# Ledger of designs, part 2: VHH binders against q9xw16

Target 1, 132 residues: q9xw16
Amino acid sequence: MSGWNAYIDTMTAAAPSIKRCAIVGAADGSVWARTEADNVFKASEEELKTFVALFNDVTQVPAKGADIEGVHYVVPRTEESLIFGKKENTGFFAVKTKSAVLIAVYEGPNEVAAQVRKAVESMQTYLNNAGY
Key: E = the ipSAE of ESMFold2; O = the ipSAE of OpenDDE; V2 = 0.75 times the mean of E and O plus 0.25 times the DockQ between their complexes.

## First folded at step 1 (VHH)

Design f18 (framework vhh_6fv0_2)
Fold by ESMFold2-Fast, scan of step 1:
Structure f18 (fold): chain B 132 residues (1-132), chain A 119 residues (1-119)
Amino acid sequence: as target 1 above (132 residues)
Amino acid sequence: QVQLQESGGGLVQPGGSLRLSCAASGFTFSDYWMYWVRQAPEKGLEWVSTINTGGGSTYYKDSVKGRFTVSRDNAKNTLYLQMNSLKPEDAAQYYCAAGYDEYLGSDYRGQGTQVTVSS
C-alpha cells in the first residue's frame, strides 16, 4: 500500500528522533509501510505477527516484554491500545487503531520520547477517525 | 505538595539483602501505579519494577525477577522493594516514582536512596 508512505513521512517530520517506524496490519502484522534504506525497519514477518498479537491482551505484556527488530524491550506498563518499551537510551511506542498498528523506534533521552509519543498518538487519532 | 521520600539504601555484600521504602504524601497514593527505577553511575535511568493501585499485579525487569519483590501499603502511603541476592550490577541510586509518562519516566520522583554492593 504505497499511499501509506505519506503517514510514515508525517510521523518522522513531526518527531525527528524516530529512527525507524512502520505501519502494519493489526490482524496479521503485514507491513503496509515502513522506513527504508539506511533507516530500514528490520522486523521479520514472524516477529511482527507475534508483536501485533500482544494487543489481544495488553495486560500480560509488562510481565514478558516485547521484541522489535530482534531487540527485547522492557514494557513498564501498557495503556488501552498503547504499548511502549524501554532499553537503555532506546525505546518504542506502538499504538493500535481499528485496522493497523503503528510502531516507532527512537533513540535518545526521555525528552525526545515525548515528541515520538505525541506523533504516534496523533496519527492513531487521525487513522481511527478515517476508519482505519 | 507532592513528596516521595526513599530510604533503606546502604552498603551490602554480594548475596546480601536490603529493603527499600518510599513514603508518599501530597497525593492520593492509592490512585497511582507505583514504580521503582534506578540509575547507576554513567548510565541512564532503568525501570526496575511496577505495582498496580491495589498491589495485586507486579512486574519486574528480567535481571531482577525472583530476587526483588515490590509491595505497597495503601493505609500507610508506603511503597517497598525487598531486594535479595544482590549483585554488583544492582548498585545504583534507586528512585520511587508515581505514575509514568514518556517525558520524565514518571509524574513524580523522589530524591533517591543509594545502594552499593561491595565486599
Scores: ipSAE 0.005, ipTM 0.221, lowest interface PAE 10.0, mean pLDDT 82

Design f19 (framework vhh_6fv0_2; at its last look DockQ between E and O 0.09; V2 from the best seeds 0.00; counts 0 for: pae E 6.7 > 2, placed apart)
Fold by OpenDDE, look of step 4:
Parts: structure tokens; C-alpha cells; sequence
Structure f19 (fold): chain B 132 residues (1-132), chain A 119 residues (1-119)
């Protein structure tokens, strides 16, 4: 395993609602690490390439939504380095660092979203400070 | 150069306790999240715990929650793992680790310290 795999495990441990995670290259969507075993993150390379490109202009994302693991999510709003989506009792948070995109897919009521966001943004802040 | 050196392992009975230490050098220790990993015989390397830079946030593998406590002393460049209520399934070589920058795979680890749990 790598440190990036450890970060995946760290994110999944941050909240019970977090089910699958990935860390990918911001430039091309290349997978650095992902959840495996019982809860495999299943986004394809092509899908991830498309997804990370959304950060080039986040203002357009709410109009068209976002796809992860073959699932289409409604995106209520975006921030410069944050895209989050919702579908029924599931959702995702994706944050961009200097060189990476962190993705966390969660299941649960809307109340769990705050904890998921906090977990992902905490790691985002660290990775940015560390130069990643 | 980055160096990590684990210590504190040993032989204990089930229900016993150990405190592992990791001495870090060759980098600014306080700037990095640190984590513990372990490798048991016939098994792969598995994540155990992570601690953030200031020590205010800690994360644990489910099987060690409530029994293990990770901490750090940035003034001493030292990482700790307090292990209580040890079980036979906790027996492994334990490593402290720091990530490598992309696109490199793997991480910085020491030689590890052996933990054995047996009656």
C-alpha cells in the first residue's frame, strides 16, 4: 500500500456514512488510490477524466450535474474547489487540491453531509499545505 | 534523508498493553500527517491509524477502536501508539509511515517493531 491508500482508509474511517473514496490526479483523472475490497470505487478512467475537468469551470456544473460510478447526481451549487452532489439518500463531496481531486461517496440522510464535507475538507487543507 | 525508527514492540499476553514509539528525522515532522500500518504473517500490509499534524484529529481501523490510541510529540519528533487490550489478531510487524509525493508509490517506513500476543 501507499500513503494515498492510507488516506483513503483515513477518509472512510472519518464517518460511517462514507462508503467509497478515491484520490485522483487533477490534471487527467488518473487514479492514485481508491477504496477496494467490499466497497470498490468503480468510476472508469474516462468518467474520472471528465469529472476532474468540471473544476475548470465549476459555474456550469449545477446546470448539467455530475456523474460518478455511472450514477448521475444533482449538483445544487459549487465552490471554486468544491463540487458536491445529491441523489436520494446518497451523495458525494469532491474537493480539489493543488494536484489532486478527493472524492467521497456517502449514504445517509442529509444530516450526515456536514460530517462528510468536514472530513474531505480537512484532508484537502492538509494536502494543500503539504504541497500536494 | 527521511528516517523513521520504530520501537516498543515485544511479547505480551492477551489483554496486555504495549506502547510503540517512532522517532522521525530528516524532515519537518510537524508538517505531516503520520500513520501506523501493520503486517501480520501471511497477510498484506494494513492501515491501523492516522493522526493529523497537531494531534487534534485521530482515525482508527474499526478493529482497534477503543483499544489503540495514536498520539504525537512534535517537539520530540516522535509518534506513539498506545495499544491496550491486545488480542492475538493484533500480532504483527508495526510500522510508522509518512507519505511520498506523487507520482511515487509506497511510503517512508522504518524497519518496524514486532508485536507478539500469546498466552
Amino acid sequence: as target 1 above (132 residues)
Amino acid sequence: QVQLQESGGGLVQPGGSLRLSCAASGFTFSDYWMYWVRQAPEKGLEWVSTINTGGGSTYYKDSVKGRFTVSRDNAKNTLYLQMNSLKPEDAAQYYCARDLPPPYEGDYRGQGTQVTVSS
Scores: ipSAE 0.897, ipTM 0.944, lowest interface PAE 0.5, mean pLDDT 95
Fold by ESMFold2-Fast, scan of step 1:
Structure f19 (fold): chain B 132 residues (1-132), chain A 119 residues (1-119)
Amino acid sequence: as target 1 above (132 residues)
Amino acid sequence: QVQLQESGGGLVQPGGSLRLSCAASGFTFSDYWMYWVRQAPEKGLEWVSTINTGGGSTYYKDSVKGRFTVSRDNAKNTLYLQMNSLKPEDAAQYYCARDLPPPYEGDYRGQGTQVTVSS
């Protein structure tokens, strides 16, 4: 969609350790923008619809984990608008705004994860302030 | 319910060694990545080391690489940090954490274990 790729570029510039990311609709998981080519975010529409529905009750997520791009992640805990997970050398942060869910998949240890979380939460704040 | 109990700290001279332990209970230890973090007086939390679920992948803060070794024993629900060639700047309270990236807290337990390096 028009203009949304600029937000992908902003997040990946802020945290170069983001390997793949997407901005999707909070209601249905429809893709508004995603990384492409060698960094294509590969989640199916059905998987994304299931994923965004997790934000309807984040307290249930740690018991079941979460699936992104066919990979099952352990979710150690959640916050009201934040789901994050880890599996081996990979992890993700997903945050919900009024209208969108931002998903960033990264690779690396805790120092990398902290930078990715900051980038995603900064974008969440910006979009919420813009009414999205 | 979930508990992490650190031990093994103490006072050593520069160049000395200590082995820290973290006893985990109340959760399936083998399902979680584990972390060591530290905090010196007047400083923020500092990530030290990460270990994956099986123990085959380990990561370290640059300043401790080659000196510290993280390991785990899933049968004993225990996490370890072997610290060699200790320096004055390693002096801190050491905590273990469950699958949470510092500087974010959530799984620190008790008072941690204190490491002092006399110089």
Scores: ipSAE 0.000, ipTM 0.129, lowest interface PAE 14.6, mean pLDDT 81
Fold by ESMFold2, look of step 4:
Structure f19 (fold): chain B 132 residues (1-132), chain A 119 residues (1-119)
Amino acid sequence: as target 1 above (132 residues)
Amino acid sequence: QVQLQESGGGLVQPGGSLRLSCAASGFTFSDYWMYWVRQAPEKGLEWVSTINTGGGSTYYKDSVKGRFTVSRDNAKNTLYLQMNSLKPEDAAQYYCARDLPPPYEGDYRGQGTQVTVSS
């Protein structure tokens, strides 16, 4: 298929350190696509609704951190449309488009974080240009 | 001027093989991850394969794993896709690409090469 699942495959292929990722609706956290099978992205509807609401005021997120998949992350950095979370040798990048939030959870040395960010931001740019 | 030019497509019977090539110019080819994507009539673009800068890591859409092999020759600025055991569902216009995600346009995707699978 070439729908929303293809964009999940594209991100995980572009940055192999991504272990799980999802594309969710920015308004309600509804899952448009996610990694499945052995690497299923495991976040509840309520957790995702809470998570995407962080983008309503990103300035508050560094002080309180962020939760996804039942894991609490320290958030050392936010930008208008980006949240970066860290816990030990794992982390996430989340970016907001016009209609969606892209979430990528990665594992590995901190040196790969730039590749993960580039993969997620490339998709953010594409979706924004396509009207999503 | 960034240019990508695909070649090697053609008509093949089911179970047959083709090798696609993508000649790159106008950028430092060895600095970029490269991708193969395809588009069948009346369908959107579909990711097929990814290769990292050195060629040591390759990735495939599940439906082509074990049948397709991506490779690159950085000295020749060329990307390849070896397609074996071709099926009718593989018939499409194939493109090489720099920078994801699909679909994208401009100078980061070539003109494509047609693969037709029929008996």
Scores: ipSAE 0.041, ipTM 0.363, lowest interface PAE 6.7, mean pLDDT 85
OpenDDE, second read of step 2: ipSAE 0.865; ipTM 0.927
ESMFold2 (binder alone), look of step 4: mean pLDDT 83; pTM 0.840

Design f2 (framework vhh_6fv0_2; at its last look DockQ between E and O 0.08; V2 from the best seeds 0.00; counts 0 for: pae E 8.5 > 2, placed apart)
Fold by ESMFold2, look of step 4:
Structure f2 (fold): chain B 132 residues (1-132), chain A 120 residues (1-120)
Amino acid sequence: as target 1 above (132 residues)
Amino acid sequence: QVQLQESGGGLVQPGGSLRLSCAASGFTFSSYAMYWVRQAPEKGLEWVSTISGSGGSTYYKDSVKGRFTVSRDNAKNTLYLQMNSLKPEDAAQYYCAKDLPPPSPGYSLRGQGTQVTVSS
């Protein structure tokens, strides 16, 4: 994809603790772009479809957690367009735009989580303003 | 209406430098991140650089890091790309953009671009 790969690069440049990330369709979880090569983001189409559907009612997510790439995360909190998952020294932030979900999986202590969140929310804001 | 006009391209020897400019109008320039993208013949659009609305954050494609510098002057509604140590691989039509082009046929770049040619 001509433009979507650049959004992956922008997020990973803004927060180096991001190890893998993807941009997927909010309606069906189809992959628009992902990290590749040495850090491939791998999740099945079925898993991504289930994952993006969590944004239909984020209030239910903390009770059950969330799965990405076959890994189960505790979800300590959500916001209307944001899900934060945590597992040991890793975690994820996922945000929904008008038509997409951005997913960033990071590694590091809790201190880096704010950096990852800022990178993902900055891109969320940009894509929403651009109509996506 | 949004208008973007690129300038400053030209023919340069390998190792040379060029400074591209992009004049913007029709929107609140300082509120938007701006992008440089390029397109060589028979290739797709390639992201080159990003700068935040304030100019406080900059990002670069790996192959241009250390050689290219993006900047902006929000008082003049102008975006810049300083290109040093130019290589034949950098030859392309360069565009500034308010939005990255998505994979859709309905999206078009706003400006005409400016040609950068590097002799081998």
Scores: ipSAE 0.012, ipTM 0.229, lowest interface PAE 8.5, mean pLDDT 83
Fold by OpenDDE, look of step 4:
Structure f2 (fold): chain B 132 residues (1-132), chain A 120 residues (1-120)
Amino acid sequence: as target 1 above (132 residues)
Amino acid sequence: QVQLQESGGGLVQPGGSLRLSCAASGFTFSSYAMYWVRQAPEKGLEWVSTISGSGGSTYYKDSVKGRFTVSRDNAKNTLYLQMNSLKPEDAAQYYCAKDLPPPSPGYSLRGQGTQVTVSS
């Protein structure tokens, strides 16, 4: 599991606006890695189980929004393997790989969102190519 | 066209110091975070350091914290890596990069690299 922490570090290093980050199992929301210490990703197992299930039908998510760490986000739109949300000056990007969901929670103006998206999508591409 | 050119590598003894430079062109340098990565023989590409576009935020691999310092001069479109207290395990080809480098994959948006050798 320590290997997955390296990917957390890579994403957080690539996008300074990321405050918290997690890699979880796409099937059950089990946590494979997450930010710790001062930036602990705080989503519960039950919440993550619910969250990853959103990818089963992303078309319904904009109407309902999404909850992460007890915070409700508006979801403007979705893609097959991408859910992103916004709340004031915060947001999240969640991307799905073959077997995992990568979640990054960020804080800042809209301009920082592009870098956050790039970070998680780059990792998504890498992991997919690696078979994960 | 994005161009990156690393320099400053060389042969040093353990405990020695080197300062790497990376000359960038073909993009708005100050708008992008920049990365240092390295690859040792028979090992994968590994992330070393990140610096934000403005230079206000820096990040380091745990094993280089306290020894390496990343900086940039946006007026000169140049990225730097000051490496102090070098160890044999720091020996590698060092690259600067414009995009996220995962822990082990190859990456195309980097220069030719500069070789750092630490003798024992």
Scores: ipSAE 0.020, ipTM 0.309, lowest interface PAE 5.5, mean pLDDT 89
Fold by ESMFold2-Fast, scan of step 1:
Structure f2 (fold): chain B 132 residues (1-132), chain A 120 residues (1-120)
Amino acid sequence: as target 1 above (132 residues)
Amino acid sequence: QVQLQESGGGLVQPGGSLRLSCAASGFTFSSYAMYWVRQAPEKGLEWVSTISGSGGSTYYKDSVKGRFTVSRDNAKNTLYLQMNSLKPEDAAQYYCAKDLPPPSPGYSLRGQGTQVTVSS
């Protein structure tokens, strides 16, 4: 839905260290909204399809890592509905709701990671409560 | 063009009831989930309730469960929110929406909303 871009704006306003993010369908990785222009989220449809399938069994992910925008991230651990990773000065948080997966790629030191996680989890709660 | 018009707000005492209405036009109403959201003074926009296109599924903010009931009349293109046992914390401008709005105070809703005031 075109209106979903406002959710992207809400997350990036809450955590300015987010460089790129997207909201995609949990079943198929279809893009509902993503950052555009100079901050375009570059993941392909095939990569997103593969990525959302990781939520089918998050316990397998730390052994394999995860690919986002052609970048392979080390995933140190996962939680039931959360996958996160780090590679040098970049990192990501991805959370699953009933119908969506929210992915936020950030840049900066570990000190900003907590703010990014909070923004993504806040949106996750909002969407879950609304039936998404 | 999508048009939404809210009505039914007013001033009530704590424990009172109000029934809000939302008249929709410009789209196939029965094909879309509809939402009630509210914005209290000095607070951000918050989601209140969701109803599926058929009316078969409903969802509510925890603090309103058991007190509010969302419903729709697809033949009349009208969405409703029955509010019972109103509390001071329910005071807000109420809006209906065709798309779930983000929890951002700067987001532009389509209608003017309808004001609900609860005073003791």
Scores: ipSAE 0.378, ipTM 0.716, lowest interface PAE 2.5, mean pLDDT 90
OpenDDE, second read of step 2: ipSAE 0.011; ipTM 0.245
ESMFold2 (binder alone), look of step 4: mean pLDDT 81; pTM 0.813

Design f20 (framework vhh_6fv0_2)
Fold by ESMFold2-Fast, scan of step 1:
Structure f20 (fold): chain B 132 residues (1-132), chain A 119 residues (1-119)
Amino acid sequence: as target 1 above (132 residues)
Amino acid sequence: QVQLQESGGGLVQPGGSLRLSCAASGFTFSDYWMYWVRQAPEKGLEWVSTINTGGGSTYYKDSVKGRFTVSRDNAKNTLYLQMNSLKPEDAAQYYCAKDYDILTGYEYRGQGTQVTVSS
């Protein structure tokens, strides 16, 4: 859906440290939009189904970590609608809305994480207010 | 107010062991998850280990699993990191931190404790 691609463009423009990102259905992990071409978000359908199910009980996630694009991330802690992880020089922020989960993978030190989180949370707020 | 005092660093040969301590004051230690983070020359700040409030849940950077053990003594307001089988890549300034603020990263205070691994 090309309409959802505009939201991907908005997020990546707001935080240039985002390397890859996607908007997926909260119920099933279906991809609504994602970065493509040289920065394609390459998570499998099975992996995304598993990932969005983590939001059913975020308190269990730090013990197990999370897998995105075949990479296992350490999740230091979670918040009600937020899962974030780190592995070496790569990290992610994922937030849940009413109908969607937004996932942003970034590369760089923790100093850039604040910008990525703000971009993801701004989009979360927008989509929740729009009924998604 | 919040004070974190690291100690126990030093020079060891590859394969050696060190035990780091972090004495905490100015907050209710038993109410917070605690972290060990490190910074090597020319590198950014790296997360090493996490321990929950009760000490029953621990998490580690992949490269230190099986070699490092984090623990805490809430009665003494002290956090520990037992480091075994040390490698040159473990050489860094080690800090303890009381918060992981996802907007700003780890909150750490003080000068840390230096770990040098040299043969």
Scores: ipSAE 0.006, ipTM 0.189, lowest interface PAE 12.1, mean pLDDT 83

Design f21 (framework vhh_6fv0_2)
Fold by ESMFold2-Fast, scan of step 1:
Structure f21 (fold): chain B 132 residues (1-132), chain A 119 residues (1-119)
Amino acid sequence: as target 1 above (132 residues)
Amino acid sequence: QVQLQESGGGLVQPGGSLRLSCAASGFTFSDYWMYWVRQAPEKGLEWVSTINTGGGSTYYKDSVKGRFTVSRDNAKNTLYLQMNSLKPEDAAQYYCATYEPYYDSSDYRGQGTQVTVSS
């Protein structure tokens, strides 16, 4: 998918602590855009299909955790259309829109996690308003 | 300084009970979700339970449902984990952590409290 990388660039500019991110289809986990080269988002097609299915019932996620890029994250809680996880000095935020799931992986102390969450939620609002 | 101090661990026989406590200081405890995690020898960190700010919403690992109860006392800045019907697989170092996206769980974990389950 062309053009979607501009949204990746917007999120990473808003929150430089994002190390890797992707925009994927909510129905099947198909990749629309992702960070590339030195920051390539490495999740497999099967992993992403499993991951987006978690949004069908987010209340089950804290009991099981979530896997992204082969890393198992503890998910302490979920919110409507939001899953986030922690593992030592890494974490992620994932939000669902009508048609997409945005996933942002960050590294470093959680002191910067709020900036990452705001960037992802701002993009979620934008895409929902655009019909995605 | 944010500080979390766990206590209440010990040796117990299978089927026994323990109550863990986590004393919090240095932050507004009532504004934060809290969780319990554990680590058994040669295993990674495993999530056990989560509690919201007011204590009205709780979440549990499937294997501890019906046996463990998380609670909190915001007036005392204390988190609790009541563990009943303990099994050998529950033996681990137990840690409390703040559930605040701003905080690294490693930065805001205490030294933990050891739970040993043996006959």
Scores: ipSAE 0.013, ipTM 0.299, lowest interface PAE 8.2, mean pLDDT 83

Design f22 (framework vhh_6fv0_2)
Fold by ESMFold2-Fast, scan of step 1:
Structure f22 (fold): chain B 132 residues (1-132), chain A 119 residues (1-119)
Amino acid sequence: as target 1 above (132 residues)
Amino acid sequence: QVQLQESGGGLVQPGGSLRLSCAASGFTFSDYWMYWVRQAPEKGLEWVSTINTGGGSTYYKDSVKGRFTVSRDNAKNTLYLQMNSLKPEDAAQYYCARGEIYDYSPDLRGQGTQVTVSS
């Protein structure tokens, strides 16, 4: 088990509207930490391997969308190290650091999405500065 | 307040073309990314295309890539969708939407314009 669960706890404390989240390896999608029990992040290893490969060229992602936890999300745009998806009242934000990809799934309106994005981007900055 | 009004829909034969327009008012149009979304019968809303604030970056749903072109005229507060080589599967109500970073929901779209593709 990795000690990375403390970072999951930090993100969920900063944005309580995160329903499920994970920190995975950028190279292979291996799970370093994830929410568990009633909030289990349930993406398969194979799905995560496919997902992290999207960061090799984020400009191709809007045409195809992205799949997280067996749910297909529309990705209307991307930024250099950010993929976000939307499906009705649900969505996700995923950001890439040097060694990791942070994924947070949320449910709720625009103000919820904004809080989740801020929490994920804050953690991205912290981990990049820490060399991850 | 915020208002978006679509026009330009109609009936066209497969392989035909239509140009949709969206007139925006009540906000600074040039400050926002814009989307085209559609809803076909018995399907949910589908994202179709995105254009950035200056018009230099565009994105498309895979199935319309190469056939549809989004553009904008910030001086006229108008968004466009040029649709070529139309297919029966493109038949839908088309909406423009203001592109918040995380939402193209119904609250941020216009009333729509209907596109029918039939032989």
Scores: ipSAE 0.226, ipTM 0.562, lowest interface PAE 3.6, mean pLDDT 85
Fold by OpenDDE, second read of step 2:
Structure f22 (fold): chain B 132 residues (1-132), chain A 119 residues (1-119)
Amino acid sequence: as target 1 above (132 residues)
Amino acid sequence: QVQLQESGGGLVQPGGSLRLSCAASGFTFSDYWMYWVRQAPEKGLEWVSTINTGGGSTYYKDSVKGRFTVSRDNAKNTLYLQMNSLKPEDAAQYYCARGEIYDYSPDLRGQGTQVTVSS
């Protein structure tokens, strides 16, 4: 297991509602680590390349939404390093670090979103402090 | 005072139509994404539809796609939800909300309007 896989495990452990997650390169969407097996994160590298590029101008993302794993999500708003979306009883949080984008796809009622956000933002802080 | 006020609910037969309105006041309506959410008895609050600030982007719960249409008139500070081909499972208290939809704590939500669908 790579060091990045450990971070995947940390996020999934911190928020049980997270079904799939990935750590990808902020520059090109390359997959550094992802959930696998029954919870495989299925976004293609091409899709991820497009996704991470959203962070170049997050202000435009709410107007068009965001796609992850072939699923289109409503994006109510964005922050400089945060994109989150919602679809039915699912959603995602994506946060940008210095060099990576952390993506967590979750399932459950809206109440779980706060915990998911906390998980990815905690990891964001950790990685930023580590220089990543 | 910042507030939202829904109206237009009522009792309709399956297949019927309703048009909900939401009057916004006390804030710059055009600066906010607006949402329709609903809550049926003994069920949780669920997202129904959302519309961006200018109205150019609309999104819907899968189960209402093709039947419901969200729109807004920023000049009138009003949000709308046209509901066609209503089904019994659409029966709920319908709320308009301002702000984020992911935490059941919208920035602002109205008192709601009741929609009942029954033959």
Scores: ipSAE 0.019, ipTM 0.452, lowest interface PAE 4.3, mean pLDDT 90

Design f23 (framework vhh_6fv0_2)
Fold by OpenDDE, second read of step 2:
Structure f23 (fold): chain B 132 residues (1-132), chain A 119 residues (1-119)
Amino acid sequence: as target 1 above (132 residues)
Amino acid sequence: QVQLQESGGGLVQPGGSLRLSCAASGFTFSDYWMYWVRQAPEKGLEWVSTINTGGGSTYYKDSVKGRFTVSRDNAKNTLYLQMNSLKPEDAAQYYCAAEFYGDYSEPYRGQGTQVTVSS
């Protein structure tokens, strides 16, 4: 396993509601690591390329929503390095680092969203400090 | 602090209608997407509808599409849910919620209003 897989494990351990997770290149959406097996992250390279490009202008994302793994999510709001979405009892958090985008897809009541956000933002901080 | 107060619930027969209201205070209402969620007995909280800040975009749970209409009046800090053609499976405690940081848990959700559908 690559070193990036360890970060996937860290995020999923920090927030049990995370079902699938991926670390992708911010520039092109290339997959660096992802959850696998029964919880395989299923987004295509083309989809991820489109997704990471959303960070070029996050202010427009709420009007359009975001697609991950073929699922369309409502995006209530965005921050400079944060995009999150909701779809019934599911959602995602995506944060941008210097060179990567961390994506966590979660399932459960919205009450778990804060924990998911904390997990991905913690990793964001760690990776940024590490130069990634 | 954030306060949300739902009203308009009640008992209706199948096929009936209700209009829920949610009075918001303690935050800039017009800056936030708003949600309706519901919880039936022995069931988890489920998403029902979402409306964006300006009201131009609305989203619905599949099972309520065509029957429910969400709207908002930002001048009155009020969220609405028009519920038509009500079904027994719509019976639940209905909550309005404001989204903060991807979370609409309390205290960003009201106490709710009860909707009962029975013949």
Scores: ipSAE 0.021, ipTM 0.284, lowest interface PAE 5.2, mean pLDDT 90
Fold by ESMFold2-Fast, scan of step 1:
Structure f23 (fold): chain B 132 residues (1-132), chain A 119 residues (1-119)
Amino acid sequence: as target 1 above (132 residues)
Amino acid sequence: QVQLQESGGGLVQPGGSLRLSCAASGFTFSDYWMYWVRQAPEKGLEWVSTINTGGGSTYYKDSVKGRFTVSRDNAKNTLYLQMNSLKPEDAAQYYCAAEFYGDYSEPYRGQGTQVTVSS
């Protein structure tokens, strides 16, 4: 979906420290768009189905953590529509909209994480306002 | 700017208890989610527990559930970890950390306090 690739490009332009990201269906984890080539988002179909299901009860996630691209992340806390995790110098932010889940994987220090979170939350707001 | 100072570690036998404290300064403690993380020798940093700004929501690593209790006193700018039924696998350097932008890594964690569990 070429239209959805524009939103990937918008997020990576806003936060260049995003290493890989994807927009997936909230109901089933189907990939709508993702980074490709040297920045290919490598999550399997079953991993994404499992991941988006975490938004059905975010309160259980900190105890279990979350897996993205075969990497197990510690999820220290969640919000109703936000899951984020850390593993060493790598982290992710995932936000749920009405119809989608946006996932951004990044590397770097706290200032990088702040920029990535802002980019992902800005896109979440835009897509919710657009009815997605 | 942010300063975190852990204390309360020590040597205990398996089944023993310790209470860790973390004194916070240099920021508005009550505005921040707080974490306990640990690192055993030759191992990576491991998340242990989370507490929200008001203290009403707590989360734990599965292996410490029912044994560890995190709490905070916002009036005293202090975070606590009560550790009961300690096991050898709990032996580690324990750090408290304040969440800054979804991160609990350096420099937003303290110097740590050592917990040793042996018979």
Scores: ipSAE 0.076, ipTM 0.448, lowest interface PAE 5.7, mean pLDDT 84

